# Designs tried in a protein design chat: VHH binders against BTB/POZ and TAZ domain-containing protein 3 (BT3). Part 35

Target 1, 364 residues: BTB/POZ and TAZ domain-containing protein 3 (BT3), of Arabidopsis thaliana (Mouse-ear cress) (q9syl0)
Amino acid sequence: MSSSTKNIPKPPPLPCITYQRFQSSTRKPSSLMRLVPKEALETWDKLFKEGSGADTYVETDNKSHFPAHSSVLAAASPVIATLLNQSRDKNGNTYLKIHGVPCEAVYMFIRFLYSSCYEEEEMKKFVLHLLVLSHCYSVPSLKRLCVEILDQGWINKENVIDVLQLARNCDVTRICFVCLSMVIKDFKSVSSTEGWKVMKRSNPLLEQELIEAVIESDSRKQERRRKLEEREVYLQLYEAMEALVHICREGCGTIGPRDKALKGSHTVCKFPACKGLEGALRHFLGCKSRASCSHCKRMWQLLQLHSCICDDSNSCKVSLCWNFKEKMKKLSKKEQSKWRLLVENIIRARNSLGPFSSRSSGLI
Below, E stands for the ipSAE of ESMFold2; O stands for the ipSAE of OpenDDE; V2 stands for 0.75 times the mean of E and O plus 0.25 times the DockQ between their complexes.

## First folded at step 15 (VHH; framework vhh_7xy4_2)

Design s93
Fold by ESMFold2-Fast, scan of step 15:
Structure s93 (fold): chain B 364 residues (1-364), chain A 121 residues (1-121)
Amino acid sequence: as target 1 above (364 residues)
Amino acid sequence: QLQLVESGGGLVQPGGSLRLSCAASGFTFDSYAMAWVRQPHGKGLEYIATITWSGGWTYYSDSVKGRFTISRDNAKNTLYLQMNSLKPEDTAMYYCAKSSGTGEPYIFQYKGQGTQVTVSS
């Protein structure tokens, strides 16, 4: 068991409402975590430890008992107030029976009701038991503290199943979500733990529920990946189209209507697809068997795609644009709809990008 | 506050059918697995059917397999048990139960008074 310093950045302080010109403090020595004076807490802690004037006995497993005060317990927990009213003996003493929890955890729980005092090490050791007690006996301050401890890195692959089950029983939605996310993310590791094996024996419905959640999450991830891959293909096609127009109108490198080192041209090309497309165009121009060539098929498809997007009916500089427009007019309604949908998908993908929308490689 | 209210029980002849309902409130119904448990007079509790939070998976005790069907309507926060081909041995108080942690069986999460099913001639 080790304590670790949390390096979580805190929000900046609100602007200073008052400014004192001749008074400066570079540090604040007061503890904002203490809502009650130390002396008052020590007084109540002492009352708990000494048991003077006890009228109540807390019974734990193994028939162990320790003294307490009914007025303090009743004031701290409305549930305990009700239970104490039901358990008066012939001598006027009351009994609070808390079973199924380690006696050390019960002792810490009752101590907390007196003074809110606890030992940090013991608190972390019994945090799950204290969460259950705080929920069952309606002690929201302790429940909140337990949640904070669990949310600060206490949960790991070994204990996540136990934490999930207790958090569900205690209606702690935040911790349930954290646990479920860990199970989904690290399923292979979690499913091989002792905690998973215990759950499989005692709560097979939860095992099935978690497996269903993992399958559903994986299905959603696969669908998201498929859509991202599809979007990437559309973006590459758009970039190839943009590069094709650039090459045919302005030229790039050794291709197009302009020569090498043209006056007024830049040495850095802004079109990521240009390098790949340049090679494809060189091949297309020199290929002796265009009708059966796979490289030429890609260029023909890109030219067909351009013809669908191009609004220039008479003066487009892209090669064969007119020829492809005439060919496209002769396609069936079904085929025309497919090309229209592809164009719409490409334009949608491009329009969804913000500034700095660059891709490292083209589809061609 | 968690509440489970069972209904639909009654007196039926052997071979008859009944449909039990459980109205749930006070918790996020679609996030928890649910179960039907029964207790014959003077005997222990028996888990007869369970259903996952989504309704995608169901489990049945051997005594009711092929005769009973558990289902849920997450939009209405309601659990159902369709009981067919009822036998005298099915006579019991039927309770609706919400899933619990590893330390406690589902029996500790039922809160209703149950609904009595009596199968006799």
Scores: ipSAE 0.000, ipTM 0.117, lowest interface PAE 21.5, mean pLDDT 73

Design s94
Fold by ESMFold2-Fast, scan of step 15:
Structure s94 (fold): chain B 364 residues (1-364), chain A 121 residues (1-121)
Amino acid sequence: as target 1 above (364 residues)
Amino acid sequence: QLQLVESGGGLVQPGGSLRLSCAASGFTFDSYAMAWVRQPHGKGLEYIATITWSGGWTYYSDSVKGRFTISRDNAKNTLYLQMNSLKPEDTAMYYCAKSSTSGEPYIFQYKGQGTQVTVSS
């Protein structure tokens, strides 16, 4: 029994991944970094590979040891510093035991501590092991590199649940968010995977959490659609009000003030709602059953809405505007507040449009 | 309580094939990643293949890549290793191993000393 055994990383289960081929290349820190020259990094990488002056031996599950330097390891990881203090033998040599991960991953991990050098292909192959090692041994630079690799399309529908659980265990919020977004976006596909089935049996609380997140996302989408539809109704009401004023004051098509010439058949009207409103207004003026007519009800509502925003008390040519203004003054404060809010919503919707906009045009 | 029973080993000529099986009991098999590790006579343990609890991700050591295939049947609580193009250097005692979903260290559980694979003519 040794105290180093208590501090050996406890890797979570290896997640489901699709291994991708990529070009093998040795990466080094950017030449734009001011902290360490390229030549110094090559010197440290050489020290690691040659093992000259080693006082530490890294032991993996295959019982093989490779040489290392206690000062380098301790400087790179405070966790390893503590472990080495607890593993000194009678000859002054220290032993670092890293179990439960492939020896290739351990070799890459220790190499990174010396020089931050790595092979791209091997890095992507062992990214999940390296994420666990970087988390357990407190190596933030390697952990950030692993997160970058995972965030570049490495995660897929088959491995997302496994990666999510690993990311939670390693406190990687960014990857948790990426995984959750995939679950929400492609729930039907993800919930049909073997990873989901295994999670359902082993971690039903996580399943509940994910299902609740999907439901919440759907609810937000429905609310957004409702608000967009509501905005469209407000915009149609605004357009209808503009057309109503135009028809009553200037005339359009077959309807207008008696003292003004109506537009000819070749005159283009600038109000898109005008033709539909012209028909509705013509019906309204000729209908003998206005109180029970659904078409007349819309005109009554539009005329009432106009009276709420019209400031012309003496010369408004909109039909019954004065009558509706008097009626509105007799409403309760609560009723008046409702109409004020509706007017505010209509004006706000109109003001949200830019100078160029393509939208559905309806009357009311 | 946890038990892993390996089987399927034997004597085979170079270039031959063997399929190893590991019957698991005493734990929720489909919640744990599994591995095959081997130990040549007088040598240390070598990780040769690992598979996640769902089977979606596998790892192979370079010495066996392209020749061995790890798989699992969660309905039968059984882990498999298909070994093709066997070489004399594949001669070893083969053990089934379990990892933990709770972040515990990888656990090696041996039953009947594993299963011996000998590749020799």
Scores: ipSAE 0.022, ipTM 0.515, lowest interface PAE 7.9, mean pLDDT 76

## First folded at step 16 (VHH; framework vhh_7xy4_2)

Design J1 (from s78 with S99G; at its last fold request DockQ between E and O 0.63; V2 from the best seeds 0.74)
Fold by OpenDDE, fold request of step 17:
Structure J1 (fold): chain B 364 residues (1-364), chain A 120 residues (1-120)
Amino acid sequence: as target 1 above (364 residues)
Amino acid sequence: QLQLVESGGGLVQPGGSLRLSCAASGFTFDSYAMAWVRQPHGKGLEYIATITWSGGWTYYSDSVKGRFTISRDNAKNTLYLQMNSLKPEDTAMYYCAKGSTGEPFIFQYKGQGTQVTVSS
């Protein structure tokens, strides 16, 4: 008796759903399509570096003098134009003094006024100095560049409060928003930083503003969550009602109308709630203690809800639909209003799924 | 009256360490960015270190980067500069500097300074 070990073929390996990590295409910093030809920028950069034809100079605290062109500086900044005019001596000579900042930052600043050229690492190093200089001397292009750099991951939990204060002083609303968003996203961590502690002491109004923003954000988030949960409940009720109608009219699984033979168990039901509802109906039909049973009570409520939505209660195959409809007419106005509101909410939830939700509108 | 009083300077051998302190008074210390500036004899001012209100960000010049550390104690209204691996080229008068109102990181006011001399 040769025991033919039927090699039950190993079930095919579950398709490795390669979660293609949507590699967030690190959009390469969009190479700011330099609308200006490279040769033009190089020409201006050369003019700055060589200082050929300079008619003025920039003085720094280290007694360094950068040769400069008054016309270029005046064209780049109205503030600098004013300062140059104020500096004019009896011989017509002008100068620009930029004191109180590192000489390297001044060099970068002046270079930027000529050619908009910079080294990325140096910009990151001096970004706060250059932000302040761009603000003080009214250079919007440099200010925008500083904002872009700050928005590219320069800000962290340790410096976010200091950067926020600086951004406020320099009227940089975008960076204020970024910092605020960071505070809201991780309030626990940020509020424990030295930046927060210092800010709390030095600027209690700012602390209050930030706390209020956090509270508001949390409230909005909670409200949104509540609405989503509520919507989900209404959708589930809708699905349950559809399943109820399906089971009562067409039959599903082991339960169906008395007048129709149950179509074999092999038909894939398109109603997601049918499996659960079938079990609930089976319980309801077999329960000897319907009046005290919580499951039966829920089924009664569902049947009552159906009767509120059903337009054809006289021909409806859902059990007790007509009876509930008649009963509903006898309810108080307050109770009728509650059921009406529930139906409206369910219909609203349904309609929010849009036309593409193949959820068969079987209840019309 | 606004005052910045630097201390901790002195004579040190090459490779030695010093800690400078700056006692601030007459203004709300934690409301201003602070800096250390040095001036070698016969030379101009060099901004060597900057610190924000809370110390959340610091800047160092390339000349002192990796050797010097700026810090602040806002409760004590004191700015510090830890100087390690001192070199003869670090010989200078060292000043504590206060940022301007409304223009942070523009340092317009400095103390009387403390002399640091690095010599064998």
Scores: ipSAE 0.843, ipTM 0.973, lowest interface PAE 0.5, mean pLDDT 88
Fold by ESMFold2, look of step 16:
Structure J1 (fold): chain B 364 residues (1-364), chain A 120 residues (1-120)
Amino acid sequence: as target 1 above (364 residues)
Amino acid sequence: QLQLVESGGGLVQPGGSLRLSCAASGFTFDSYAMAWVRQPHGKGLEYIATITWSGGWTYYSDSVKGRFTISRDNAKNTLYLQMNSLKPEDTAMYYCAKGSTGEPFIFQYKGQGTQVTVSS
């Protein structure tokens, strides 16, 4: 029977199940999505179940001996290949000993090596056993399957710390990040769990790492918020400059008693800040103490910014545009650099808008 | 000097209950996953329940699911198995088993075990 066992087929490299995330939940995958024929996988699954021509066996604790094919096992796992080369029983038969785990997990593990076939609910039941086996025997395809199962809602606040410790031991970076994300997102709930309390006692360095990650995440979130708030200020400055140009070129049709704008006038202003800017500009043009006036300081800055962006020398209708361009030339190189950097930030903020932003407009 | 000491076995009638204990010493108990294993006379080992470090995940074989409950008290370094609705098929020697740091769900038992006998 030794001669017949040399012809044992190699297992396929891929599982027989197509990933549901790739296909919509309402569409069935077509037969063209398979890289390996269904019949080939079913043939290897049948070979596993029937054991015809087996030249070795897998021994489990419950004395359940699975007949097996050494060439299939060795092709699927380099660790198993090495173990089979080194193992012989009293009768000279090659064997693979897998003790210390439920025999059902061993059955599923070996079946996967042949055909990548599995029952989904049983896989979920044994996912942690199979993750460890896939790591110990270096079976990356099974490890990836276990990772996909864990990533589909298997991990919760009660088990996340236990799973994290397992994932670190098995070098499963993706699950480590999933667990860390859950810790960061819901630190209050996770830190009150029995898993956290056990880890605090047994692995205080990991606790320190997790706490530091939570603090760093909060710090980075705060920095991102500051950056977005600065970007919003830059966009408001850009909008104010566009409104200024509108006021100076066309005038604003929103003129009424004191601060009230005329509603329903024939000249409808589409610039929301126009009323305030019109008043600020009139104040600026008539103010005797511009250098010390807080209201004039804002208008001065806006006019200076406009002059830095404006490339119209003789056709610009914005009040004092040329005067501010001349003032820019008289500033120190350090001060000129500050203004040009601010202009760059404003333009960069404007250019980062999506195609459907209501703030989109042409450059002045 | 690693030790696992099982206790709480005995003779019970079908439908009865027992609670097994496993006292652990000589190692950091809460750093290891733990399991209960049973061996009926003349038969192989069955891994009937597994519990992670904190108890955040448990496994039960189909033969005991719904009837047995594994738990651990990490402050007392003790593993428990609450066995309800006992059947004659549950008659076996019961061992507790410990995972390892490199292979946390590959279990080794070391104790003498505790005998559970279910008969009328």
Scores: ipSAE 0.734, ipTM 0.911, lowest interface PAE 1.3, mean pLDDT 81
ESMFold2 (binder alone), look of step 16: mean pLDDT 83; pTM 0.847
OpenDDE, look of step 16: ipSAE 0.841; ipTM 0.972
ESMFold2, fold request of step 17: ipSAE 0.708, 0.678, 0.632; ipTM 0.901, 0.895, 0.880
ESMFold2 (binder alone), fold request of step 17: mean pLDDT 84, 83, 84; pTM 0.853, 0.849, 0.861
OpenDDE, fold request of step 17: ipSAE 0.843, 0.843; ipTM 0.973, 0.973

Design J2 (from s78 with D30E; at its last look DockQ between E and O 0.91; V2 from the best seeds 0.80)
Fold by OpenDDE, look of step 16:
Structure J2 (fold): chain B 364 residues (1-364), chain A 120 residues (1-120)
Amino acid sequence: as target 1 above (364 residues)
Amino acid sequence: QLQLVESGGGLVQPGGSLRLSCAASGFTFESYAMAWVRQPHGKGLEYIATITWSGGWTYYSDSVKGRFTISRDNAKNTLYLQMNSLKPEDTAMYYCAKSSTGEPFIFQYKGQGTQVTVSS
């Protein structure tokens, strides 16, 4: 009966999901304009600039009048639509009065309503004015553009608190988060600014909110660090246990099972913890004060831990494994629970390394 | 009652300097963005400088950029405009302006103004 060893074809190698780090291509804000033909934008921009067929005037504080089209403005903003309807005179003419801001900002604002065209440097210059105008007149597209500009390095330690206040007033959550992140990242510097000092006096609730956010962030960072450190400890314990089993079963270095000749084979031990553990075991075997020795206590704990994890204590070559297993049965439920939790944490830590995590022992 | 009282205006020669002050009262000064606005005779209002609550950000019109400096002392409830290298074109009534409560950078209130005349 010829056992046809069915050559089970090796499963195709899992596609190396090259996590191409989506380098967030800093898509230059110019890329969003790619969806509209340039000719169309130019046509609308021309219409705005020439004012041909205008039925409305935009009035500013400088007594300048910009010819405009009521239909275009009303389509771009429901607020403006309402205002234009209210402004209709007996002759059917409409007026839009935008006061309290620089006329240049108003011009940019109205131009944007036509064609979404702007000059980058002018946008940066008037970004706060335009943010407020976009908010007041309900122009979400302009508001988004202002947010993008503000998020591209416009905010600094000196203006961050003022920008935060403005963003809150204009219901711009994204910029609020950006400002908060800046405060959290460099609280020391930001808290020393005039912006912080003024805010503290004018809006003590906001100060409290920001301080709480900083505290929470720090707490989270600390907790994350603690968990990483704990994980490392559990992994070290796991490695130590592996080394212990290796030494006791196969022998390593100068220590091995009594029934086996230590094959002097200069074979590089695959267990990184063996060298350290060999020293610890040697100490343990020679120590005359085991009961009071901290090193011996650690070895006892490791042996006990091994016994908790070992599934075959009766045939186990690790010294005292069976004895500790029996001792563990006699422990209080509370103590048993502690050991169980420790074992669970070690196993969890191990499993988190995945199958391929060769711990490069980079001893820094 | 809300009051903005401008001072420091006067006659100055071209190339000269002036410092305007605006004393604010009747509101929490540090809670509002402030601006300087000027009005030449027979012309409309020009917003020439804006300052945020703390002075963390400032705006200048191109006409005054590099020559004028807006600043504020919140402890004294006072807004300042340092004007250097004055030109005849800077001749105007200068007003201190306060932003609205609900809309930052929308300036609804202005003082009585102070006259600045630049002449040889």
Scores: ipSAE 0.843, ipTM 0.972, lowest interface PAE 0.5, mean pLDDT 87
Fold by ESMFold2, look of step 16:
Structure J2 (fold): chain B 364 residues (1-364), chain A 120 residues (1-120)
Amino acid sequence: as target 1 above (364 residues)
Amino acid sequence: QLQLVESGGGLVQPGGSLRLSCAASGFTFESYAMAWVRQPHGKGLEYIATITWSGGWTYYSDSVKGRFTISRDNAKNTLYLQMNSLKPEDTAMYYCAKSSTGEPFIFQYKGQGTQVTVSS
């Protein structure tokens, strides 16, 4: 009985709760994000381009050498510092060898170490190469820049699985989350892609992780919905009991539509359940076969529930409240516990709304 | 053990087409990004195209963009380069390259390559 909603009158539908989503700007003025004067960046960029005082070099696959400054490179990356100390060419000079990537990506990487300067179009073109270089040489500022570029619409359903695997290899948690969110939001489309099919064969552990994440997300949504539905039932019961008290103390007019009344001080009842509940109460009071009537049984149960909540034994105007309190005392301990648990749940649901809730009951 | 065998090169007239193949063995092909690299005679290496594990992303150098297409067949462990609208400047030795195990977009090549010669 305690969890059954079939024995309790259903109040009229409550007003729809409307939630407004407020979005903050995602972009700030460039002046707030610039911590270093432009002239300082240009000075370091000039040093890189001119190479004045270079004491080392960077070697690429295309037989070219970039003049470079070992102090700048070592300050930018401890990994590069170690590699420079371990290198010797025929003339005894140090060097940094970066092979296996396009020479243009190496140029952009080294330039970034000096000045953080870059061209936007070229950065997007080489973003994956630069992400890997930033990871290999431990350059967090470049890694963050690559992450920001990837997060700006670069990732789609066709490449999301490949990008996810790259992000895991480079320990880029933000991109892993972005990719996972995309998989969860559109699992049907993503699971049909070539990327998913290849991953299923080559990396079945990752497939299992993604499927489990999708299932967990759906399970949490379903559980959250179920809990909200349960709380709605308890709130409807509380509102029905308040309406019962209102009817017994003040009356709510006829059984017919109340708001068909004439203009002027048009009265809208504050208790939405009044029409149905008033009719049920009138039936209960006049019914000759209460013990076997399903309508009377529902009213009987509502009155019993009220009596469990009501503290006003002397001033209560609800019909038979005292009689139901006395019947409650005569029930078995097991049955009393079921009723008390139901009452606790109803009160808990009502108390969780707070005084500024958009529900009608939140006004009282 | 690990092998990359390039084929499909040859002589072709300007404006012609060729399709290069790279047969891979000795490693799990679909676990690695792949690339095509070329070396014109007497010049340095140029990384001209890259393809991710499943083919979900590709990169092309400006010198070949719009004319060349990289693709892979993971069931056959084979990498392809379709070369259209060939120019004399495309004359080079072409190599396929595999990403390294620990560094996914740093490429290594070991094959003998395949010569592409574009001349009338």
Scores: ipSAE 0.677, ipTM 0.896, lowest interface PAE 1.7, mean pLDDT 80
ESMFold2 (binder alone), look of step 16: mean pLDDT 85; pTM 0.869

